# Miniprotein binders against Peptidase M20 domain-containing protein C757.05c: the designs that were tried, part 7

Target 1, 375 residues: Peptidase M20 domain-containing protein C757.05c, of Schizosaccharomyces pombe (o74916)
Amino acid sequence: GPLNFGYLSWGQHSILEQDSVQLISHQSLLPAGDNLISLHKSLVEIESLGGNEVNVSDFLKSYLESKGLTVELQRVSSNPTVRDNVYAYLGSQRNTKVVLTSHIDTVNPFLPYYIEGDKIHGRGSCDAKSSVAAQIFAMLELMSEGKVQEGDLSLLFVVGEEIDGIGMKTVANKLNADWEVAIFGEPTENKLGVGHKGNFRFDVYAHGKACHSGYPQEGFSAIEFLLRQCVKLMDTDLPKSKLLGPSTINIGTIEGGAAANILAAEAKAEVFIRVAEDIETIRDIAEDLFDTEHSEIKVIQYSPPQYLDYDIPGMDTVVLAYATDIPYLSDRKMKIYLFGPGSIREAHGPNEYVTFSQLFEGLNGYKRMVMYNLR

## First folded at step 2 (miniprotein)

Design c09 (from tC with E23R K26L E30W E33R E34F K37L)
Fold by ESMFold2-Fast, scan of step 2:
Structure c09 (fold): chain B 375 residues (1-375), chain A 89 residues (1-89)
Amino acid sequence: as target 1 above (375 residues)
Amino acid sequence: DKVTIKVEYNGETFEYTFETPERAILRIKWLLRFIALRGAKEVTIEVTSEDPEELERLAKEIIEALEKLGYKSVEIRVEGNKVTITAKK
């Protein structure tokens, strides 16, 4: 078969390493194992659907403290359920040069943990408990190797990424800890993200005056007006990026009117733009087209594109088609990387999985990224 | 070398400063389409750059974009490191 690029990017590759992976995966079936696979299993088996992350936060606090780390639970909310971010570091120095960070919440519905061949299935097995487990073991192995000390490296695990970003928003506003480098974990197939498109979502409400369609001069069609403005938007060349490609426009819904023989008094469209570059210019275009005498816009989501660091030698890169918690820290002067095991294409679905090899490659990747940034 | 582009139409003024001519070209092409969508019959564009090659490239891109948008008359004034382009339909 063809060479595995991920394997090459991590240096040494041998049959003995594959045998070791197989042995470790077998050990994951045993209770109370303390290895990458058993940690990942423990995390996946703890249900942490968005809004109900308390049990996984408590598990992580106890686990990381048992490994000699100082751990803080940052309260995000208490009602209806307790929700805590987890922040862990060596000794008493809260500010570290590098932070490894991932989210611990998952999307609905919960799916049970099971193994089939080389695949580990379960809700969050890929998105993003694969990254959580790999990041934890990167820190633990670097500690055991004497390669990190107080002030070098921390771990940050946040709630609420899949819903509203409340965990990372709380970090940005209230944690009062600073880093020079953040390494975000998400399923990138163990490739460095170069960036991801932003999201600009808005509703357009158009207003007309109903009248008999045989005498259109006595009214104004909200549908005709809205349709013409939407066509102008779709015909507009939006900013594009060499790294991220073109911005894309989707008119997700359009509705209005009462009957074929009556000019429409009201019409509405839902518009979603995936922003490659220059979200401010795109908003100006939308406001010019839709904030008029006959219409107004309501902004639902406004998230700029994120450009990331990918300057680590020997690691493959990828353009991402999904949004992350990165925007909440983007105003800080820091290097930001995005990297993690698994494929986003299998996340959120009924057959979510990560492979054994992807978990170990992810672990080695995080170790390499940390060491490069501590050079 | 910083590039500054100032666009004026119907009493409105848009002013931008860019670190690269590539970003300036992207912004100006959008601004001209935006202006054309608003039905502006006349537009004035002022380009400032300390790099004469960048200034020439920017001016050429602007003139080409204006012609493609149907502006029949294009007047150009050059004053040191500044080019002023006035276009009419």
Scores: ipSAE 0.000, ipTM 0.139, lowest interface PAE 21.0, mean pLDDT 83

Design c10 (from tC with E23L K26R R27F E30L E33R E34W K37R)
Fold by ESMFold2-Fast, scan of step 2:
Structure c10 (fold): chain B 375 residues (1-375), chain A 89 residues (1-89)
Amino acid sequence: as target 1 above (375 residues)
Amino acid sequence: DKVTIKVEYNGETFEYTFETPELAIRFIKLLLRWIARRGAKEVTIEVTSEDPEELERLAKEIIEALEKLGYKSVEIRVEGNKVTITAKK
């Protein structure tokens, strides 16, 4: 059976399950024993703002070791503060078929833990300590049930996802552990992510020749050139994805010129494209339009769309509009899933929360995904 | 060493030159998972590189990705600095 919340999984859905959910919403139940809710509470109460994750990494090492797991702290950085990824597995076999992975850093500002009705509030309560807690208990319950052995399943918790991805970048380059399947935790409302759009941001600098506007043949307008090229871009049919939707173009800023009666010598635009598919073709289009005798392009951000595995029977799917650490492992020969409790719409705001039911459904989802991939 | 990838699927064609083999591998794996999920029964991939060791590595990664995605018939043709991989379900 499961640990202290076994009553939640014993029986069928409907009235009985609703009564069990109502019971676990009592604050007095949270410190009772070692369970999903008490672990989640411990994680949320430990401040782990990006750049200051040392206390949550240390807590996880001690906690997971107390459960019989082998735990490694992978040093990401030492200055100004020690930052460690946490990697845990059974026995001595570092390579596992499946890894459950989430980030342990949170965005500013810290928000205290508190419960209101069925909602558990706190910074990171949803993004992503909900996933961390649910993934840990998925492993612990599968261990207790005798369903996983050395080499089957590992846990990977990384720092720095919310800022620059430094934790997962360090894993990709230096951990030297291999998996066939990675299950990433993020708030997906307990649905399998099918993918998310990529980001292509670039600046365009256009060059002209100033002259009196009454004699435009004596010069060349950088503004007129840039505007015409931007219109051509906006009128271009970009690659579309049936799963991710259309690619979108935003000319975020445009500036240039000196005065209304003078042809502009210089102009600049900032362009941001949300890429549904085929980022390379989109870049070729941009370079054809903006890398010319009158202009140059400077690429600021270039990350392709992520397409994910969602082939688990009976699980709902969702298209996601936010970035993850998945790109840092996308060059590996591996199935990649994205799934977790809570809504990204409640993350990063002043009222961040996850519900009790979302936590337990997340736990069940991770167990299901692990067992399907170990079949 | 630059790598050129050309992919044909469901009557559509994509072609791009990557600055590194690592970018090419990343792109191929992403694109193949996407194509397979859309029900493509046939995919043809053309890889061009001046580095024969990188060309072999790229071809192997592509073939393994295709096989893992359920393409049971994989045909390989090598012509100088170009490898053409045709996969069918």
Scores: ipSAE 0.000, ipTM 0.081, lowest interface PAE 25.0, mean pLDDT 82

Design d01 (from tC with K26R K29L E33A E54A R57L E61A E64Y K68F)
Fold by ESMFold2-Fast, scan of step 2:
Structure d01 (fold): chain B 375 residues (1-375), chain A 89 residues (1-89)
Amino acid sequence: as target 1 above (375 residues)
Amino acid sequence: DKVTIKVEYNGETFEYTFETPEEAIRRILELLAEIAKRGAKEVTIEVTSEDPEALELLAKAIIYALEFLGYKSVEIRVEGNKVTITAKK
């Protein structure tokens, strides 16, 4: 028939043929509720806020081992809490042609799991436990269908993506596994990412001299200085990309001063630039404006834009405005894809969700991507 | 890519026709959750589509949703462009 029932090889089945009729009776041999939706539910219900991922890592190790995979926990840190990346593959061959990878940490605050209509709500339900669940079932279905063997496909789930990328940095430096293709999971609405903007985040500290505001010649306002420099930044034409669009500037916070009638002695701004192109020129602009006799900058994040592979036939594409863990592997000679269920627009907010259809389509998308790269 | 879905539970039958598989999945999964919430012990779902990829996607989505909702005995019958799924708790 036209249907692929490879996953039913895990359960008992019988086939009756009569005038193109095929009857399959399925009694699952898997634990009760062990399917794509139940796995996703289990993952979302396990709180894994950045820094506290130990329970989801332990769950994934046990779950994947129960499915016949070899699983390694890569220690990222032990204090204040244990933090482990999860790396899983078939047999003893650690290097695989393709790796499916996603992060398992979530942003604050935790939101409970619940279903409303076609939407599955919860913290991490979209970003990125939707990708984790879909990637796991892509692996499991391909295994049951006999389409992947030792050395073909692995799973890599990392901690700390939402904070500082420590999980993937640890992979890049210490996992000692090689791939030809990496497929990163993030909410892309099941479209292939063509690239994403880089991150340039810095803090500006401005210094003045307090005095009576009626006699401003006796002092120097840190607030006035900082505001004028921030306006100059906002009025500056930053490099842009035909593929990724314009670089964007956000002054996320600004603070300073003591009272309305006192010139401010100190002021601080937090600046976040989403970099479309030429991060070095943008840094030079920022240093010219903010590394002065009256101010200094402290660089918090500095990641260039990424250009990705999107050469898979029949799959839609999208330009992404957010950054990922991809930069930590960008120096490697491999193909890199970015694809996953859900919308980033619903991530990090109070109403985070993924739909049932997005999860199932994500599963099929990952299977398609893996098979294309194993052709 | 027209999809037709028939759902039978508690002696009642409901029929839906959708222009896309994605819309069919959204609607049927909502309906299955409501059926399970109402305490139905057995449900039969018939999916018809001329697109074999759509038919496979819909059948898998329905089977997974039924198992998630507590229907652990699932019988599947494939007849050309039609799949009939019978599920029991």
Scores: ipSAE 0.012, ipTM 0.519, lowest interface PAE 7.7, mean pLDDT 84

Design d02 (from tC with T4F K6R T44V E46A E75K R77W T84Y T86A)
Fold by ESMFold2-Fast, scan of step 2:
Order: sequence, then C-alpha cells, then structure tokens
Structure d02 (fold): chain B 375 residues (1-375), chain A 89 residues (1-89)
Amino acid sequence: as target 1 above (375 residues)
Amino acid sequence: DKVFIRVEYNGETFEYTFETPEEAIKRIKELLEEIAKRGAKEVVIAVTSEDPEELERLAKEIIEALEKLGYKSVKIWVEGNKVYIAAKK
C-alpha cells in the first residue's frame, strides 16, 4: 500500500532536493561534553600523543565525576610526565560484571579537529576517541534510563596502547579489579571482531668490521649481512590462519654505515610481524635468522593472535588485521569483545576521520552489547 | 532496513545513516534538541526508508519532536521513498 499520511496531500518539493553536500563549518555546535558529538570534539581537541596523555586523563576524571561517577586515576608513570589510566564506576563497587575499555593515547603527529561533510577529522577522532566518547555516552544513557546499577558497568581508559601497552599492562598487574566481560573499543566499522592478528616486533642489531671498501676481504659488512637475512625472512612462508588470513612482515626501518667507501661496522633494522597463527614458530624463525654470530635480536613486543567473542544476535562480524591491548587480559576467564566506530584504514594517516553516523551507531552498539551481557 | 536522514539548518547540511528506525528516532531527537538550543529558526529534514510503514512512523516522531521544541510551522511532503519536513519557529 501507499504511504498514508492524511496531511501529506500537497505533493510539494523541499529546497533540500536541490541541495549539494555542504562543508560543515569549524564553529562549535555543542557545549563541551553536553552530548556525544561535543564530548568527542573535546577529546579530539586535547592533544594526547603517546607519553603525553596527562591532559586527557585529567579531563576525563573531571568530566566523569561531574556525571556522578566514582573515578580513580591509576598512576602508570611520573617521569618525564605523569601518565594515568582512568577507571570509573557507580558508587563503591570496584568490581563490575561489564567493563567498557579504550585507549586515550594517539599516534604522531597531532592533527586539528575539523568537519567536512559527514566526516569529523582530527588525530584520534577515529582511533580511539570515537570509542571513548561512544562508551561514555553508553554508560550515561544506561544510567539515565535506570538500566545499570552499582556493580553492573565500569569504564576503563588506558594510556600507551599505540607504543608498548604500558597502560593495560599496569591494569593487568596492579588495578585489582575483576570483570566477567570486557568490551574493547577500536575502529571495527561497528562490527564485532571475531579475532585479530598478534604482534611480534623486534629490533635487529648487526655487527661487522669496518675496512676500505676496495679491500672487502679485510672486513665484514654489517649492512650486507642484515640485508641478506632480511631477504631470507621476507622469502619465508609464515604460518597462516583460515580465519585471520596470512601473517605479514614489515621491515619498518633499516639504517647503518658511515660512508659509501667504508664497509659498515654496524646496522640496525626494526621488524614488525602481524601474526596470524603459531607465534612460537615465527619467533624460532626470527631467532634462527637474527640471533647469530653477527647479530642479536631485541624483542619489543610479543603477543599471540586472539580469538574473541562475537555471540551477540543481530550484529555483523569482521576479521581484523591489527592487534590491540586484549592480550594483556587474555589470561583471565572473561568474555572479550572488540567493537567500535570508524575504520582502522583511516587511522594513523594524515586524513584520519570518523563519521557522525558511525559515532551514533557505535553508541547504540555499546548499549546493546552491555544490555545483552547483563540479561 | 537502513534509514537515511539529512538535516539542513543555518545553511549547513548533515547526513546520517542508521541501521534501525528506533536508533534513528532517538539520535535525531537528540540532534534536534541541540539544533533548537543553538537558536536555529528553521530546519529542513529529509527521511528515506525502504519501508513505507517505518517511514511514516519516523516522520511522525520527528514532527512531534519539532513541535515539542517550539517549532510552530511544520510543512510535510512526500516524494517516492522520502519524506521532507520543514519547520520554523
């Protein structure tokens, strides 16, 4: 049948039919923190590059306390700057059935907040301050609706995810709070992560003996050795997963030597492997190639691939190629979900953004996930 | 069915996509409250849905929200699977 509005008999056209998509102004639309978009804007405008998160932690403490939550700042480090995780809950019950958690640090460089069409740009606008804002409003709306009580839900915002995971490591070892369910926020395009690849990051230091390049028999090139071993690594078929896909190898930096006419005495490489399966075999391969008479390996990060919970009816799923802070809580008997607004493909780049619709969808998704786990 | 909502006020345009009508109703009510709080005198909304019954419900909820926020003159018209709502106070 046709649409039946008794008062829609005029058949008139709106000026909106003639519209093109317009650039949204840089002017503030909303007071700081009064709603989802305003809170997101406030968070993005506060610079919180890894190692310098103090201002965003302080903002979150004041903001959440103003909304009636009990807030703890967990000291992660004091030098060269104060770094605090933020833990918030209702009343006096520190242990909650569900925790919503995201990281508050961002990668370099800082990018300013601006709006273009439906896109909200800025460093951390997607990764992961979109998740932070959506998770906070999920809690605030559920509180306002009388759907959560003391002991049901908490918020945990951590520093240092983008570098070394120090924030979540400090939580795992020292926060002394227990949960049955953790919902991690990261850009998943508002889909439930089924699993993500692990991280194996290491530095290689190669040692040679400098000499005149015209008489190479008198020395040993650290650069030549390192390059040959790196090629062997790149030519190695690493374990792959039917669910997560192939493991990937990235040699992010390579450096060494003093001059074109001198055999290199020293060389260094940074290697990052996204692990789909069998991290121990991959480590054995790396140690065979790089822990030698001419080189040593320094492990920076070693986290296995993770398989996650995605049992919430009506929510789409996705396989993710990146790793998170999840491994630091994986030894606990706990349901773990990964979900958040925006695309990881837009993170870390010069044009990072999240859309208005993704923020609203993310908020609704977190509310749905919380209520499902409190059923 | 997915719901598409376009809002125009003060010469600016905002576009939203929602997975459910319930989500769309809730989020648009919040946006309209904020637009009204900013002193917008005129707002135009276009709602698109593949489901005629959901489209009718969405339009009605938006009209009621605008009236509750003090918009006195509301004009509505339909074009295909899209409803336009223009409101002034």
Scores: ipSAE 0.000, ipTM 0.178, lowest interface PAE 17.4, mean pLDDT 82

Design e02 (from t7e with E54R K69V T71E K73R)
Fold by ESMFold2-Fast, scan of step 2:
Structure e02 (fold): chain B 375 residues (1-375), chain A 86 residues (1-86)
Amino acid sequence: as target 1 above (375 residues)
Amino acid sequence: GELKIRVTFNGQEIELTFTDPDEAMEAIRKLFEEIMKSGIPVTLELHDEKTAKRIARQVMELARELGLVVEVRFEDGTLKIEISPE
């Protein structure tokens, strides 16, 4: 409706006088200058390129202790620089029902923090310091609301995800803490990851016998053999997943032979399969086709698909195409969720960003996921 | 011209700059949808007075549609809109 210069009544609710609104804001808010946005800014401004995470680990320890949490630094390595995972919880109970976890390392190069429109730019602003900030404030708000107690919720921030997973590998082998539910933070556009396809990459080397092409009975064509086997692979219905969709086959390269009038003595193909389901059956198909008297298979990568929990009512879901630290905890009997602010499409590039609305949506999402799993 | 919107969360200030008021309104709409869910009070300050009144009306209509409590105040030529959940 039309504006008066002063106080108005709007919608189904009455407005408040300026002083009363300020009092309500102060009553409802965390202390001025200590909020989701300021924490995210502090994290992004601290350079934590893979291998140089010490300053962000030290910051998180001090910050979380200042909020009343018990904090452990788990030493991952000391040379050439100190690298620590950060594990935080309430009181003295190290095992919690739910852990919120994200990585604190970023990819090269460092990019400075700045705001343009509704976008917060900076290296790690999206991947994954958006998740770190949102997870911390989810815990702090649930603590303030009296909704979590000792043994309910912990925070785990790890180094080295972007390179070799050394931080989470160290957690898996040496932290000696148990959880019933792990909620991993990564840019999922604030949707629950249902899983991601596996990778099966292999090379095929085919062997023939060169001869005059006018007398093909005197030799064996490596190219003809390899092409026929590749066509059989491409014509095979591979296992598909209701959650992840179809498995896909790509013959990335094919090469061989010497001349049009000579049967090929050697041929090679590089094959990459994105595995939706049942990598073992796909391996058996590949071995049947390519591990023969006339060919050898050389496996380059063999990683099964990851299936995640997404059973939280009312939350949107997404199929993801990128790798995470989840495989390092996959042998544990626990629920695993993947969820976080921002888009992976904006990560690792020169214009990495997260939006203000995505950060708040992420905070709300983590609070919802935690409370659902504590019922 | 240029529209500057200052967004205040719990004492922290963020300045958003737009040349297109419709782009600004879409950004504000997304922010309000999250405020409604999170319960965090937000203050918007509009610094380009040429378009400020139009944007303020659109912001108030959006807040009404989302069931948010709105207080509008005028300080030193700046239109301030404070939005909170019920």
Scores: ipSAE 0.011, ipTM 0.474, lowest interface PAE 9.4, mean pLDDT 82

Design e03 (from t7e with M60L E61R R64Y K69I T71E)
Fold by ESMFold2-Fast, scan of step 2:
Order: C-alpha cells, then sequence, then structure tokens
Structure e03 (fold): chain B 375 residues (1-375), chain A 86 residues (1-86)
C-alpha cells in the first residue's frame, strides 16, 4: 500500500541514500534554555570540594527561587568558609510527604567538565551532581504537570557527605522539618538500593614471651596465639541476612616476630568484617576471641548494616557496598529509598563520568518514585 | 572528523559529539529506550553529511524494530527524524 507522511515502514530508506541530501544541525530551531543537561553542566562546572561548597549552595538558592520555590539556606558552619545546606519546597509548608535529597560536595581533586561521546566527565558529574540535577528536574516537571502541590514534595541538598556527614547531621539535629519518605540520590546505576552491609574494622595486638624456639615451654608465641584465634574467627558462622547475604571476614594484614629461631613476643592483625546482620553479636564474638589475657582489640570502625525500601513496581534492585548519609536519618519513622544515575565504580577516580542516557533515566526514575509515594 | 547529533524531547536539548558512528548508535539506542519509557517523542538533527546518512539509516531500522512511528522531514537543508512511541 502507499506510505503516509508521518509513518515509515522498513524499506523506505532510499531518501537517505541520495548523494545530494544535506545533513546539518540547526541550533536555533530547538528549544533554547534551562534543561536537565544545562543544569547538570552548571553544577559540575562549579567547584564544590568538601569544605568549599558555598558557591554551589548559592547557585542552587538562586536557581530554585527563580523556578518559584521557597528556599532556605541552613548554616552548617561559617569558618574557615560558609557552608550551607539547601532546603526547597512549595509555598509555606516546610513539612512535606516526600523529600528528594542528595549531597552537593565532591571529593578531591577537581576535574573539569567535558563531553566525550555519550559520557559527561567532571568531578561530581556522577557523584552526586547527576542525582541533584535529576531530582531538581523531577520536581520542576511534576510542578509543571500539576502533579505536586504544597506539602507534597521538597528538595534537600547537603554539604560534607564525602568527609564526615556534617551536612546531614545538621539536618537531623536542627532543620526541624519532617517527611514520611526520603529518596536519597547516589550512583546506583538507576537501581533501587535494597541495603548495604555494615563495617566492623579492628586491630588485634597479641602479647607473648620471647625464648629459644627449640625450648618453647620457656616462652609463649604471640604469632601462634594470634593465628589460632584468627582461624577460630574464620571458622565461626557469623550472622547472615536473607537480603544482604553472608557477613564476610578479611584478615587484611598479619605481622610479628623477630626471627625464625625466636618465639614471637608481639604480633598484630588488622581485621575487616562486612556485616550483613547483628553487628553487636559479631562484636561479642570478636571480644571473646581477641580481648583476652594474651591480646587486646582496638576498634577502628563500627557501622551497622542499612536496610532500605525498594517496593517501587517495575524498578530493578541492587545491593550496595558503600556508605551514605542515610544512617543520620535511619532512626526516624519514614520510608527510605536510595537511587541515582551513574556507577559508583566510576566515582572518586580520575575519569569520573555519567552518561546522557543515565541522566534521563534518573529523572524518569525519581518522577516514578515520587508519584508512587503520593498515590 | 567530529559528528554532532542534536536530540530534543519535552523542551530539553542535548548535543552529542562522536568520532565513531558505532559509538553514536549505541548512545542513541540507550537514549531512545529511556525516551520510550517516558512516552515523549524525540527529534534528531544530523550534522556531517556522509556519517549522518549511515546513522539515519540505522536509526530508521531501530525505530522499525521497536515499533516506533518515524517521520522524516527536510527543513533548510537539515535532515530531521522525528520518532514517537505512538
Amino acid sequence: as target 1 above (375 residues)
Amino acid sequence: GELKIRVTFNGQEIELTFTDPDEAMEAIRKLFEEIMKSGIPVTLELHDEKTAKEIARQVLRLAYELGLIVEVKFEDGTLKIEISPE
């Protein structure tokens, strides 16, 4: 049958095979103005290394106010530089059912913005200014579509996530705003985080008595003691989670002794446990094995596992291996989601990037998550 | 040389720059999958005559395979390809 203008079937490609066809872009014919990609570019081009976020906070205040939002700057610190969290909402209602939240600080060093193929490079382009840009446009599009009203949705952008969490700690203690749902932005490859294992890192120092190795009854080997206790730890069944899997044990280093013919007077091990469930029971096991008459334990890190909501229909899920600001709000009676564009595997490195496709997928994902929680 | 492809949807505009047509097609495919989820039509404007014709041919094939509606127009010497879900 004849082909109608507005429809192409397979085989109607001869028009593209003509040698005289010219293929030239026309920038003036396309919408010019503020969009997801231009906002992301603006954010990435503003240096906001941890401790120096003032310029990005000020930019966000002006930008969001220009879009009709009420914006508050929450002072986190004033010296040596001003550091402000950004909180934005519709009208006068500070408490909203849903908050979209991300951090605006980046790790060192600063990397310039540039595009190579589908990849947008720059420090923070992935972690987490991709999430910031996508969350802002989710709100702006939902506002434009008449799908959110005063009290439905807010935006919260925090400083200091990559260092000590000071921004979100200040929110938890002093912002005095409440939500039923928080959606945290981080690079999750646009999958819902189901949770992440906790971290229990400690050092063990073992003490013995040096003597001639041919007469071991005259001393006590710190190395032999430490090795036997480490084997007992590795052979212990640790608590496991149906969702997060097993807890894992790594003896990262072990050292001690002076010579092959001398019983070791001192030995040390560094132990790192990825905790799936029940960090207190794991600590008790470690103390029973290593806090003895012949050894002591020094705790370096003690962070429990985090469990998240992932009940959004049609969205893929992922188990995450990195820390977030979520623990600072975890004691609140609220649903918590973790979702954002890009891969954490590309973050913090010299070639940090997010793709154009990931930014648009992230925007659509945040809109879906907000609407589901406002149903 | 550099190939530039301008993509617009829902008032948003991006410009993609490539040195390899296969990389350009992979990026376009991923972007189309995401645009299809939103139900919003996309318009492509192609720059660099020789490489753009091959990309346009592959785009038409991809749109057909995905069941998309495709309209081709010429405006002021530019080949525009409008792709819609329905």
Scores: ipSAE 0.000, ipTM 0.392, lowest interface PAE 12.4, mean pLDDT 81

Design e04 (from t7e with M60L E61R T71V K73E E75R)
Fold by ESMFold2-Fast, scan of step 2:
Structure e04 (fold): chain B 375 residues (1-375), chain A 86 residues (1-86)
Amino acid sequence: as target 1 above (375 residues)
Amino acid sequence: GELKIRVTFNGQEIELTFTDPDEAMEAIRKLFEEIMKSGIPVTLELHDEKTAKEIARQVLRLARELGLKVVVEFRDGTLKIEISPE
């Protein structure tokens, strides 16, 4: 929105006095010296490796309460350490139209906070404490601007995303709060995630009968059988998505047999399908090809594709290649967005960072997304 | 047109020239890093009305987020921004 130089206000216009103005930007400053970069620094400096999030949860409770929010700590586990999700809202109304949500755990190893150039380095500086800080300041700025009230907006910060999703699983099963819209924070380079393909991984075991290769009628080749079935799979037209593109098939390994002159008694293939649409039909196709008299299928992974909302005007979109906590809420009747500052390509590595520019544009993005959904 | 930003930092007056507002904001972010590291005040002068307003908006936001003290003066298409650590 337009920024007013006479009064610093968002989405408003000022009347300037003549052509000459000296402006003291007091109204653009956050009360009591608390700001986005200072919050982000505090969060990054608190170690919250997966399984050891207690200190960051406690910090967030105290911080958000100091800003006038009602805060709940949802116990996820107590042994070997206390692990709490943080849920915050205005007043007494626990159900809100919109929730801003991110994870507060980080991957190993811990990396210290430091600034170099325009980059803010540290473990979790990008994934996902950038999103946490930006979402908190979106809430705080919308509160100070009088744009959100009790029942409009909440904050949800979860443990354990990087390992097993235990925090969000606990939310899905036990928090007993309802939303119409969830905005998930992850490094998307401040673009709206449109979705990601599902995963269907299975192993095929083929069984034959060994014999002298000069007399193939005395046996059955497990390798020949498996190869022919794999070719049929690769020649099969799998369900496609206009949004996510085609489903892809990879025969990652194929092995078997004992010698060139012996029909193979056993063969194995590992198959990985990236599912764009209709995982059930793809499984039926696989079982038809590989669950036979001569072979069996062992399912290793079976995860459907995730489709997200990206209907916010003026925001760029991106197809994602990584997993999130979104599947744990995907069965609810709600809009789900994925958006956040920083690049996933820099996350988990030794040089993890977010830029100053990415951090406050993330803040602006969350404010825009919230206001659009409260329109 | 060409965007010129006059910067006064640590007693040195330098003129930076940009063809892109995003390039200008990148330079300003680096100056903010120097303020945070050194505690030395910076003054920016911007001479293009439209670009100056957009840059000032982003500068004021960044200064607010860093807890920096900002004084803004706008006269006849020239924007002067004084930024200090306290």
Scores: ipSAE 0.000, ipTM 0.195, lowest interface PAE 17.5, mean pLDDT 80

Design f02 (from t7f with Y6W I43V L45F V80L F82Y)
Fold by ESMFold2-Fast, scan of step 2:
Structure f02 (fold): chain B 375 residues (1-375), chain A 86 residues (1-86)
Amino acid sequence: as target 1 above (375 residues)
Amino acid sequence: GELRIWVRFNGQEIELTFTDPDEAMEAIRKLFEEIMKSGIPVVLFLHDEKTAKEIARQVMELARELGLKVRVKFEDGTLLIYISPE
């Protein structure tokens, strides 16, 4: 007969936990806590909002040491809370040919772990604890298979990516470990990133002279000045890249004035440019337009575009519209890849998720990338 | 292509991959034996519509043979099969 359907009132998640319970996999039993999904669950259930990563760092140190890895906690800051990067490797050789790296901090607000169908929900379930879990199991499986030795592969998990990059900045300046290849984890839908645009964000403040709007010759409108300069910026052809496409301009906010019948004495705009190429020329254009007798610029963010390695046979590629921690290591002579499970479009929102299939495909992708670079 | 079966059992979740549907059914039979021994329910997740429907049919027949309770739900392209003792 045909398939029978019914709706259940059972929860999508079970909290029945027993240390001795195992599941059948390829006709063998796997212990609780020793699989990709249970590690991912443990990571997501530990709140690690930016500035409060101590518990996830401590968990990772204990977990990775329990798997036979040498683990270092690199202190990033101590006040108001302890913040540590996690660096793990085999034996005593701190420098490795390949490092797998991801961030362990998440954006606000915290969202609880739950499963619905093929989707695993929770804050950081996609960005970037999916990458963390997949990278850890890539290392563990390659170790179990005898495919990596001391000096081949390490794991680096950093704090503060979502705010100011403080974790990776501390790595760049103070970790004193070197690699030939870095594989960064971020939601790329399991495709190799070819590059990502840079960020140039600034506030512009315009100054005018208030007067009766019926007699505009007696004053100067800060709003009119700012609007005209913003239009000139939007009409300017910015540097573009064959690989990354055009630079994009967004006037995110514009405000000013007091009333319809008064010329505005002050106006402000917030500008965000996604930079495809030549950030210095773009800054010069902005300064020519906004650093004037009637206005000033305050630079909020200034990070150049990144071009990445994507030379792994048989893997799909993607151009990324978001920034990563990669710029903090960009002055080093090494190959840099960007790859990870999930979609950035699902990150930072109220319904953040990654799928079971994306996690396992991510694991396989990291194993493939590591082995290719150890060839 | 590979057949993928996600298993939820006693608070744990894992993906099983098989190249052969008969191997998948053998693994499922062993899971059912564990349910009978432990009394703990299991949930299977299947994504391939045609193969999933046929495997679900075989799973339901096996559960009836073993005296286990089975409920099936389809959500977001996934067949969820809940298996429990009476």
Scores: ipSAE 0.000, ipTM 0.200, lowest interface PAE 17.0, mean pLDDT 80

